# VHH binders against p49116: the designs that were tried, part 286

Target 1, 238 residues: p49116
Amino acid sequence: EGPLLSDTHVTFKLTMPSPMPEYLNVHYICESASRLLFLSMHWARSIPAFQALGQDCNTSLVRACWNELFTLGLAQCAQVMSLSTILAAIVNHLQNSIQEDKLSGDRIKQVMEHIWKLQEFCNSMAKLDIDGYEYAYLKAIVLFSPDHPGLTSTSQIEKFQEKAQMELQDYVQKTYSEDTYRLARILVRLPALRLMSSNITEELFFTGLIGNVSIDSIIPYILKMETAEYNGQITGAS

## First folded at step 20 (VHH)

Design pa86 (framework vhh_7n9e_1)
Fold by ESMFold2-Fast, scan of step 20:
Structure pa86 (fold): chain B 238 residues (1-238), chain A 120 residues (1-120)
Amino acid sequence: as target 1 above (238 residues)
Amino acid sequence: DVQLVESGGGLVQAGGSLRLSCAASGFRFSEYGMYWGRQAPGKGREWVSGISGDSSYTAYADSVEGRFTISRDNAKNTLYLQMNNLKPEDTALYYCATYEYSGRGPEDYWGQGTQVTVSS
């Protein structure tokens, strides 16, 4: 059988809402995040191995890992998104909320710790200069995680994950032959993704989109969207 | 209209083999993933195997991996399931399935099924 990912799966092009406002607002942040989420779901759906698993299994996989895929996408698209500027605006808003006693101290601490962890992750990926092929395979490793509760095809999912790991190894060894330990440095970053709360990600990036409904609950609909509808979300056309 | 018609079921002894076929029409077969599901008496439908539209990837439920092989012939609009080393637990009505987009959103399509009975 061929490679798990084709060259088309390496292409991950986020189109931002234009133009970026002079003062960042919830609408711009939410629209930007939604485009990244939709791009990530469309990316997963395009993988033949993912298609082969069938609707129930593949939906369960992305429901379990969407926050990890989204966070990898944030790191990959950090420059395009001006993510540091977005996070700075969020931090400034949180500092003002502390002064106005609008949020509990415990909640503010949780959100600030999440932002710090996200910045640390994105900075570590930037320092490693992770390329498009490496991001594609890291996303595949995360997507084909056999260890989430409730999965029914764990052996098959594990085989796809192992294939992703093997193909990443082959790529890194060929492309970065002089850096013997590059793969290990890259893979050791992945466990941090499991420590980041999907609820806090929803609060920071999706508050204007979902109201009281979780991202997890809308994923089945997003996965079943026609390509034209999906492209509309990515390009800003509808 | 999407139409799926299964055939090839029957009675077989434990350890035996059967090959199921599904004739598909009404959609661009090669562009869609195809699936086999099954339903034992008193149980809900469970996924058995899937294959990508281009046949580059296949997947199997843990219970059938190594024993069943899914394949397709896009020129004939036909899906196959080769079942080897059959067990009494494989006794079920086997369905061919796919999904497509419609004006009401994406829909799952299932055939009428073909009965497989495995005696010990």
Scores: ipSAE 0.529, ipTM 0.812, lowest interface PAE 1.6, mean pLDDT 84

Design pa87 (framework vhh_7n9e_1)
Fold by ESMFold2-Fast, scan of step 20:
Structure pa87 (fold): chain B 238 residues (1-238), chain A 120 residues (1-120)
Amino acid sequence: as target 1 above (238 residues)
Amino acid sequence: DVQLVESGGGLVQAGGSLRLSCAASGFRFSEYGMYWGRQAPGKGREWVSGISGDSSYTAYADSVEGRFTISRDNAKNTLYLQMNNLKPEDTALYYCATYEYSGRPYEDYWGQGTQVTVSS
């Protein structure tokens, strides 16, 4: 068998909505986040190993890890998205909501803690200068997580995760040969992804898109989209 | 006009072997992953094995790993499942499937299936 990921799977190009509004609004944020989500789902479905696992397993894996994939995508595309500007706008809105007594203090605290965790994660990845190959394999490690409840092909999923880990190790050791501890520094960042609430991610980035339905409920439909439909969603093309 | 036609099932003794075939038509076969699933009496549908469009990757349910081999012939638009060391618990209706009809509600299975019965 060949490598888990090819050059086409390492490429991850987010196309932002145009024009950018003078003042950030819910519609722009949701459209930007949706494009990243669709790009992430299309990326996952394009992996031959993922394709081989079958529809029910594929859906279960993505439902379990979409927030982790999305967060890795936010970190990878932070510059293209101007993510710091988006998060600053959200923080400003939350601070104004406290002053106007529109939201409960407990809810605001939860959301602010989530934003802090997200900022710390993105900053840590930026400081490590994670490259596109490393991001692709980190996403693969997250995607092929064998420890989610209800999986029927656990041994195969574990094998694919281990293959992702081995290929990442081979890449890092060859590319960053003088930095003996780089791989360890990268891998210890992954557990933080599971500490971030998918519910709060939905509220921050997807409220305007999905109304009263969850991301979990739409994942099966997204994964079954034709390639042309994915391309339309990720580029905004008609 | 997508069609999937399974064949090759039958009655076999425990420890025996069978080779299943799935003839596919109506779509660009080599561009899509293909899957074998099964349904035993009184049980829900169970995914058995999958193969990528280019045959570079295969995957198996834990229950069949090391005993079954999935393969495909893209020139013939045919999917295969080689079943070795068959056990009575492998008794089921076997069917093939694909993701070809993206954007539509999931269907239980695409072909009519082929019955495999393993006697103890």
Scores: ipSAE 0.438, ipTM 0.754, lowest interface PAE 2.3, mean pLDDT 85

Design pa88 (framework vhh_7n9e_1)
Fold by ESMFold2-Fast, scan of step 20:
Structure pa88 (fold): chain B 238 residues (1-238), chain A 120 residues (1-120)
Amino acid sequence: as target 1 above (238 residues)
Amino acid sequence: DVQLVESGGGLVQAGGSLRLSCAASGFRFSEYGMYWGRQAPGKGREWVSGISGDSSYTAYADSVEGRFTISRDNAKNTLYLQMNNLKPEDTALYYCATYEYDSGRPEDYWGQGTQVTVSS
């Protein structure tokens, strides 16, 4: 079979809500995050290997890894999103909540630890200057993870993950030929994605838009959207 | 309105071959992945094989890999399953589905199926 990803799968263009408000609010943050989530799921859906696995497997894979894909997307789109500004606004809101005794100290500690891990991850990716091809293959590696509980067709998923790893290796060795250990430095960043709680990600980025509905429950519906419906969400037509 | 119509099933002896067809209409066939599923008497639905819209990728259940071959003809809006070295365990109702109308949907979004019976 041909390459796992084509140039169309390397292209990852987030269109932000416009205009950006003078002061960030929950609505703007949630709309921005939802656009990134929708872009990430539509990206996955466009991969021929992913299409071949069928809807049940596709749904299970994305439910298992959406937080990893979303976090990689945050790192990749950090400049477009002005992510540092968004995170600063979230931290400021949390600090005000501490002073008003609205949240327990233990919960605030968990949330702050999550934000620090997220900032550290994004900073590490920026320092490595991860390019578009590397992001695409890292997303493919986390998408085709055969080790999540409850998955069927794990041998096929593992095959596609191995193909993603091989193609990333070929790309890095060709493009960054003088940096012998670049691939190793990139791959050791991936375990950090699994340390981040999907529940805390939902609380930080999706509360205002999703309401009481979990990301897990809406994933099947997002994956079944027509391209036109998804484009409507991206352009803000609805 | 998506419509899927399977054909090509029948009775065959162990070690034999059958070729199933699925005629699709009501959607842009080449833009969607397609797959074959099966349901044996008294058992749940089992995914058998899938193919990407552009035919560049295929996937198979472990139980059929090396024996079955999925293919499609996008000009004819038709999906195929070539089944070789059939076993009694392959006896089932075979149905096709598309990415948009997979196993999570009501049965009216799946084809009616075509029966495959493999004698020992």
Scores: ipSAE 0.598, ipTM 0.813, lowest interface PAE 1.2, mean pLDDT 84

Design pa89 (framework vhh_7n9e_1)
Fold by ESMFold2-Fast, scan of step 20:
Structure pa89 (fold): chain B 238 residues (1-238), chain A 120 residues (1-120)
Amino acid sequence: as target 1 above (238 residues)
Amino acid sequence: DVQLVESGGGLVQAGGSLRLSCAASGFRFSEYGMYWGRQAPGKGREWVSGISGDSSYTAYADSVEGRFTISRDNAKNTLYLQMNNLKPEDTALYYCATYEYSGTRPEDYWGQGTQVTVSS
């Protein structure tokens, strides 16, 4: 069998909502985050190895790792999104909530800790100057994680993860031959993704998912969308 | 509407071979992964094998790895499962599925499947 990822899987182009509002609001933030989420799901579905595993396995893998994929996408698209500006707007909203005693101090601490972890992760990836090929393989390593509870087909998933790891190693050794420890510095960043709460990510970026709907519940529908529907959601065409 | 029609099942002796076919219509066949699942008497549905739309990747359940080969002919909108060295434990109703209808659960199947019976 051929390589796990092709050049088409390296392309990851986020189109932001337009026009940008004069004042950032929950609709703009949610729309931006939703576009990134749809782009990430479309990316995963386009991988032939992913397609071969079947719908139930695909759904389980994405449900288990969507927060990790989303966070990698935030880091990769941080400049396009003006992520620092979005996070600043969220922090301002939290400061207002503190003044009004709308949120407990413990909850505010958890949310601020999450924002700090996210900023640190994005900064570390920027400092490492992670390229498009490296992001594609890191996303594949995260996607084909055999160690989430409740997964079946774990041997096949592990095989695909190992193939992603081998191809990343080959790419880094060939492209960054002078930097002996680059791969190790990149891979040691991945465990931090699992320490970030998917519930807090939902609250920060997907507020207004109308109370009773979670990302977990919509993933099967996103994965089943026709390619044209995916493209419509990614670009914001309704 | 998606339509999947399985064929090729039958009675075979342990150690024998069968080739199953699935004729697909109603969707862009080459754009979707295709799958074989099975349900043995008194057991739940089991995923058997899958193949990418472009045929570049295949995957198999541990129980059939090395014995079964999945393939497809995108020009004919047809999925195949070559089953070699059949065991009595392979006795089951075999179903094909696409990504839209892929699943090993009863509610994901809309057709009758094709029966495979392996004598001990």
Scores: ipSAE 0.575, ipTM 0.804, lowest interface PAE 1.4, mean pLDDT 84

Design pa9 (framework vhh_7n9e_1)
Fold by ESMFold2-Fast, scan of step 20:
Structure pa9 (fold): chain B 238 residues (1-238), chain A 119 residues (1-119)
Amino acid sequence: as target 1 above (238 residues)
Amino acid sequence: DVQLVESGGGLVQAGGSLRLSCAASGFRFSEYGMYWGRQAPGKGREWVSGISGDSSYTAYADSVEGRFTISRDNAKNTLYLQMNNLKPEDTALYYCALYEYSGRPEDYWGQGTQVTVSS
C-alpha cells in the first residue's frame, strides 16, 4: 500500500464568493460556508481508502463527522474566509437581538458559547501554526473514526485511522524535529471538535441555503454529486 | 450504459475456495472504486469488500477479513474476489457494484453469481 494521502489531498483551496459585500449578510456567509462544506465532502470522497469502504460506510462516516471536518476547515481557511470578521458580524447581530428581545436569552447564550468555543479552537490551531499536511492528516483521523455508532467495518476504519496517525507522526517528527512534543499538542486539540453542536453550526453558517433541512439529510446527495454538479450548486450555474 | 457481469459462483464444500469475476463496461473503469456485496436468502444486502480505482487500497467486512481477497485488472476491466476457507454462512448471491459518485438515485449493481457452501 502507498501513503494514505497524496499531495493532491494536502491541497485544500477554498474559492470565496466574489466580490465580498461591503456589509456582511446571511447569503454571503451561507454561500462561503457551503463552498467549504462541499470542498470538505469532495476532499473525503477523493481519498482511495475512503472509496474502498463503500457507499454505506462512507455515508455513515461523513454523517457522523461532517461538523468536525467543517470546523477543521474553518480553522484551516480562517484567513481566506476572514472568519474573524464573519464571527464578529454574527456576534453583533446576536447582541442587537438581545437588546430588541427578538430571540430567547437562553438560545442566544447557547449560540454565543458555541462561537466562543469555535474561536478558542481556531485560535489554538493558529497558535500551533498547523500546516497543510497536518490539517490533511487531522481531517483523515477525524474521518476514519471507528467509534461512531452503527458502523459495520470498524476494523478497516481503525486500520485507516492508525495509518493516518502513523503518517502524521512521521511527517511531524521529520519536519518539526526540534519540537519533541508537537504531535501531542496537536492531537489533544481533536476532542474539542466533538463538543461542537452540529445544530448550532447549521444555524450559524447554513441559514438560507438549507432552510430547515438538516445537513445529515443532504450528505448522501452531496457525496453523489458530480464535479460539474458540485460547481453548479456553489455558483448557481446550470 | 454501465454493465456489470458476474461469474465464477458454484457449489463448494466448507473449507474450499472460489474465484469470482466481474466484467465491467460503459465507464472509465480505473477512475471508480468497486465493491462486492452479497445477499443471503431472506436477508438484506451486505457489503463484503471494496477496492479503490487505482488498487492502492482495499477494505473488507469483518466476517470475511483474512479469508477473501479483492483485486482488479484495469487493463481487462475486470474485478475479482478470491474466496478461501469458505463457510456455510458465506452462501449468498454475490454481486459487484460500481461506487459511482453521481446524482442518480441508484447504484449500479450486477445480476450476481450464486455461491453455495455445503457443510
Scores: ipSAE 0.339, ipTM 0.719, lowest interface PAE 2.8, mean pLDDT 83

Design pa90 (framework vhh_7n9e_1)
Fold by ESMFold2-Fast, scan of step 20:
Structure pa90 (fold): chain B 238 residues (1-238), chain A 119 residues (1-119)
Amino acid sequence: as target 1 above (238 residues)
Amino acid sequence: DVQLVESGGGLVQAGGSLRLSCAASGFRFSEYGMYWGRQAPGKGREWVSGISGDSSYTAYADSVEGRFTISRDNAKNTLYLQMNNLKPEDTALYYCATYEYGSRPEDYWGQGTQVTVSS
């Protein structure tokens, strides 16, 4: 078998809705997040190993890990998204909800903790200066996680995850040969992704998209889209 | 319109071999992953094997790994499943499928080819 990922999988270019509004609103945040989600799904679907797993298995993988993929995408695209500005707008809206007594203190605490964890994760990745190859392999490690409940092809998934880990190791050792601990510093960041709630991610970024359905519920439909439909969602083309 | 037509099934003794074929049309075959699934009497559909559009990757259900080999000929728009060391529990209707074209995979599954393995 060849490499798990090709140069096409390293390229991960988010096109933002234009123009950016003077004051951030739910529509702009949801459209931006939607574009990143579709880009992430298109990325996963284009991997030959992912294509080979069969529909039920590959759908289950993405349903289990979409929040981890999305969060890695937020970190990778933080600059182009102006993510810090988006998070500040969300915090401002949340403070208004406290002031208007529209949300419980427990819920506000959960959401603020999630925002803090997200900021900490993105800051740690920025500080490590994670490159495009490293992001691609981290996304592959997350995607091919054999330990999610309900998966049926765990041995094949584990094989592909191990291949992703091996290829990341080879890349880091060759590219950053003088930094013997870089791989360990990168990999230790991944467990934090599992601690972040997909429900809170939906509330923060997708309120205008999903209504009463979950992202988990729409994943099968996204994965089945024609390539032209993906391109339309990624670029905002009609 | 997408069409998938399976062939090559039949009756075979345990330990025997069969090669299934799936003739595909109506889409850019080489750009899409292809799958073999099966359904035994009274059971749900089971994924058997998959192959990437470029043939660089294959995957197999644990129950068939080492016995079955999936392959494709993109010039002929044809998918294959080589089945060796067949067991009675392999008896099923075998389907060719692709999920990457259209919103419903059931709409793009063939009618199937019957494989019956006797002891």
Scores: ipSAE 0.540, ipTM 0.794, lowest interface PAE 1.6, mean pLDDT 85

Design pa91 (framework vhh_7n9e_1)
Fold by ESMFold2-Fast, scan of step 20:
Structure pa91 (fold): chain B 238 residues (1-238), chain A 119 residues (1-119)
Amino acid sequence: as target 1 above (238 residues)
Amino acid sequence: DVQLVESGGGLVQAGGSLRLSCAASGFRFSEYGMYWGRQAPGKGREWVSGISGDSSYTAYADSVEGRFTISRDNAKNTLYLQMNNLKPEDTALYYCATYEYDSRPEDYWGQGTQVTVSS
């Protein structure tokens, strides 16, 4: 078989809603997050190995890992998104919610801990100066995770994950030949993704969704969209 | 709109071969992955094999690896499954599907094609 990812799978270009409002609101944050989610789903669907696994497996994999893919996307696109500004706006809103007694102190603590973990993750990736090839392979390792509960055909998924790991190793050793421990520094970042709650990610970034639908419930529909529909959602033109 | 029509099944003795075909219509065939599944009497559906839209990647269930070969002809909108060294446990109804389309309505898989392997 050829490589798991081609150069076209390394390209990951997020187009932000324009213009950015003077004061961030839930609609702008939700639209920005939705574009990243759609871009991430379209990216996954374009991988030939992913296509070969079939509908049920594809849906199960993405339902299990969408939060990890989304978080990697946030880190990769942090500058384009002005993620620090978005997170500051969210924190300001939470501070106002504390003063208004709208949310319990325990819930606020959970959400703030999540924001801290997200900031720490994004800062660590920025410090490591992760490139586009490395992000593509990290997303592939996350996507082809055989260890999520309820998955079927786990041996085939494991094969594709191992291929992603091998190709990442080959790339890092070739491109960063004088940094012997770079791969280890990158891989040790991945366990942190599993500690972040998908429910809290939904509350922070997807509050503006019509009908208050869960991301889990819409994933099957997103995966079945035509390429033109993905492009419309990503660019805001449809 | 989307139609998948399987053919090529039949009765064959253990160690024999069969070639299944799936004629697809109503969608841009080359843009979507395709797979073969099977259902044996009294058992649930089992994924058998899959192939990417561009044919660059294939995948197989452990039970058929090395014996079956999935392929496609995008110019003819046709999916194939070459089945060699057939075993009695390969006896099942075989059906094709695409990962980009699920049944709307339910049961759009058609009737499939029956493969029976005698010992």
Scores: ipSAE 0.476, ipTM 0.757, lowest interface PAE 1.5, mean pLDDT 84

Design pa92 (framework vhh_7n9e_1)
Fold by ESMFold2-Fast, scan of step 20:
Structure pa92 (fold): chain B 238 residues (1-238), chain A 119 residues (1-119)
Amino acid sequence: as target 1 above (238 residues)
Amino acid sequence: DVQLVESGGGLVQAGGSLRLSCAASGFRFSEYGMYWGRQAPGKGREWVSGISGDSSYTAYADSVEGRFTISRDNAKNTLYLQMNNLKPEDTALYYCATYEYRGSPEDYWGQGTQVTVSS
């Protein structure tokens, strides 16, 4: 049966829309986030273990974990995305919204708390110097989560998750042999991903996507995209 | 255009064996995951087993694990399902399917081959 992930799965290269506008807007943020989402789904569908599961199971897994995969992608690609600049622009927009009475103060606080949780997560990953191999296996652990409601093949999903955990452990022990507790410090970061609201993530990053259609509704279509169509989306060929 | 043609079904006694085949054409077979599903009379379609394009990974529904074996021959563009220790509850129309990237949310399913297991 071989390793769960190959060297190809460690490579995770985001191509940003160009040119970057002088003032960040909803469309630029949405296009950037969409490219990361497409890259994340293409990454998942390229995994042989994922391919072995039926399409209904694949769709259910991604629907359940897309926000966790997306957040891991934000952390991994934070420099390429200039994520701090994007989040600062979102915060500025929220401050302007309170001044103009366009959004309630309670909603603004809820969204700001989500942004602070995102910043804390990304900063913790950066402080730990999580490498590409570690990110790939963390994404696999998140993807092959057997505990989401409505899943079929839960025994197989659990087997694949355990294989991901085992291979991550082997990698960390060999690569960071002097840091005995590194794996524990990395894994303890994962529960925070489930506390982040997918609805607020959609509001922050995807308001310009398909006239407010939900990410949940488009996931099956994204997973079924032709490679050429996928490349068109990530390069801006429309 | 994708074409999937199943064969190998039939009538068998409980405890017996059957080997199903699916002949595939119209796509790069080795690059796509392949699946077997089934539909019992009056019920919806149920996923049975899947295999990665490179054959490195297989997966099974709990109800068939240890009894069924999925395999493929990429040189022949053919998918197989070896079914052992068949039970009456395995009676169903068995479908071959692929994870085809055509912008549709549905899998492409073949026409099916009937498996009937008598007690």
Scores: ipSAE 0.624, ipTM 0.843, lowest interface PAE 1.2, mean pLDDT 86
Fold by OpenDDE, second read of step 21:
Structure pa92 (fold): chain B 238 residues (1-238), chain A 119 residues (1-119)
Amino acid sequence: as target 1 above (238 residues)
Amino acid sequence: DVQLVESGGGLVQAGGSLRLSCAASGFRFSEYGMYWGRQAPGKGREWVSGISGDSSYTAYADSVEGRFTISRDNAKNTLYLQMNNLKPEDTALYYCATYEYRGSPEDYWGQGTQVTVSS
């Protein structure tokens, strides 16, 4: 078998909606998030190992890890997205709900803590100065996680994950030979992804766009979306 | 139009071997991943094995790993499944298919070929 990832899988370019509004509104945030989500899932589709897995397994994997992939994408695209500004805008919009007494104190705390965790994670990744190859391998490790409940073909998934880990190790060893513990520092960031609620992420980034439709329910459609159609939407849409 | 025609099934004793073939037409075969599925009596369809377009990667269900081998000949537009050490629980209608997320609106699969493994 060849490498799990190639140079083509390292490229991860997010195109933001244009024009950017004077004030970040819910629509802009949701559109931006949607593009990132689609990019992440279509990235997965581009991996031959992923291509080799069955549709049910692929869908199950993405359903299980979309929040983690999305979060890694946020970290990777933080500058392009102006993530700090987006998060600030989300908080500001959330204030309206708070003022209207639509949220309990506990829920407010939970949501704010989630935003904090997102910020902290992205900041931590920035501090580590994670490069495109490392992000690609980390996303692959997250994607091919065999430990999610209800997965089939877990042995094969595990093999792919191991391969991703090995390739990451080789890359880090080659590229950052002077930093003996870089691999460990990178990998220990992954558990933080599991602490983040997919439900809250969905609420913060996607509610304005998809309404009451769940990301879980649209994942099969995103995966089935034509690449040309996706690209057309990116270039043709505002 | 996409067309898939499976062959190679039959009756075999436990521990025996079969080799399935799937002749594909109507699309750029080498550009798409392919997979084998099966449907046992009284059960739903299940994924058995997949292979990337360039054959660089293969994958197997846990139940068949180590016993089945998927391969393809892109020059012949043909998908294969070598099945060794067959078990009664492998009895099913086997079908080949394309992955719908590879630019197709839906999965395409053939009518299938029957594999029966006797005890």
Scores: ipSAE 0.127, ipTM 0.559, lowest interface PAE 1.9, mean pLDDT 89

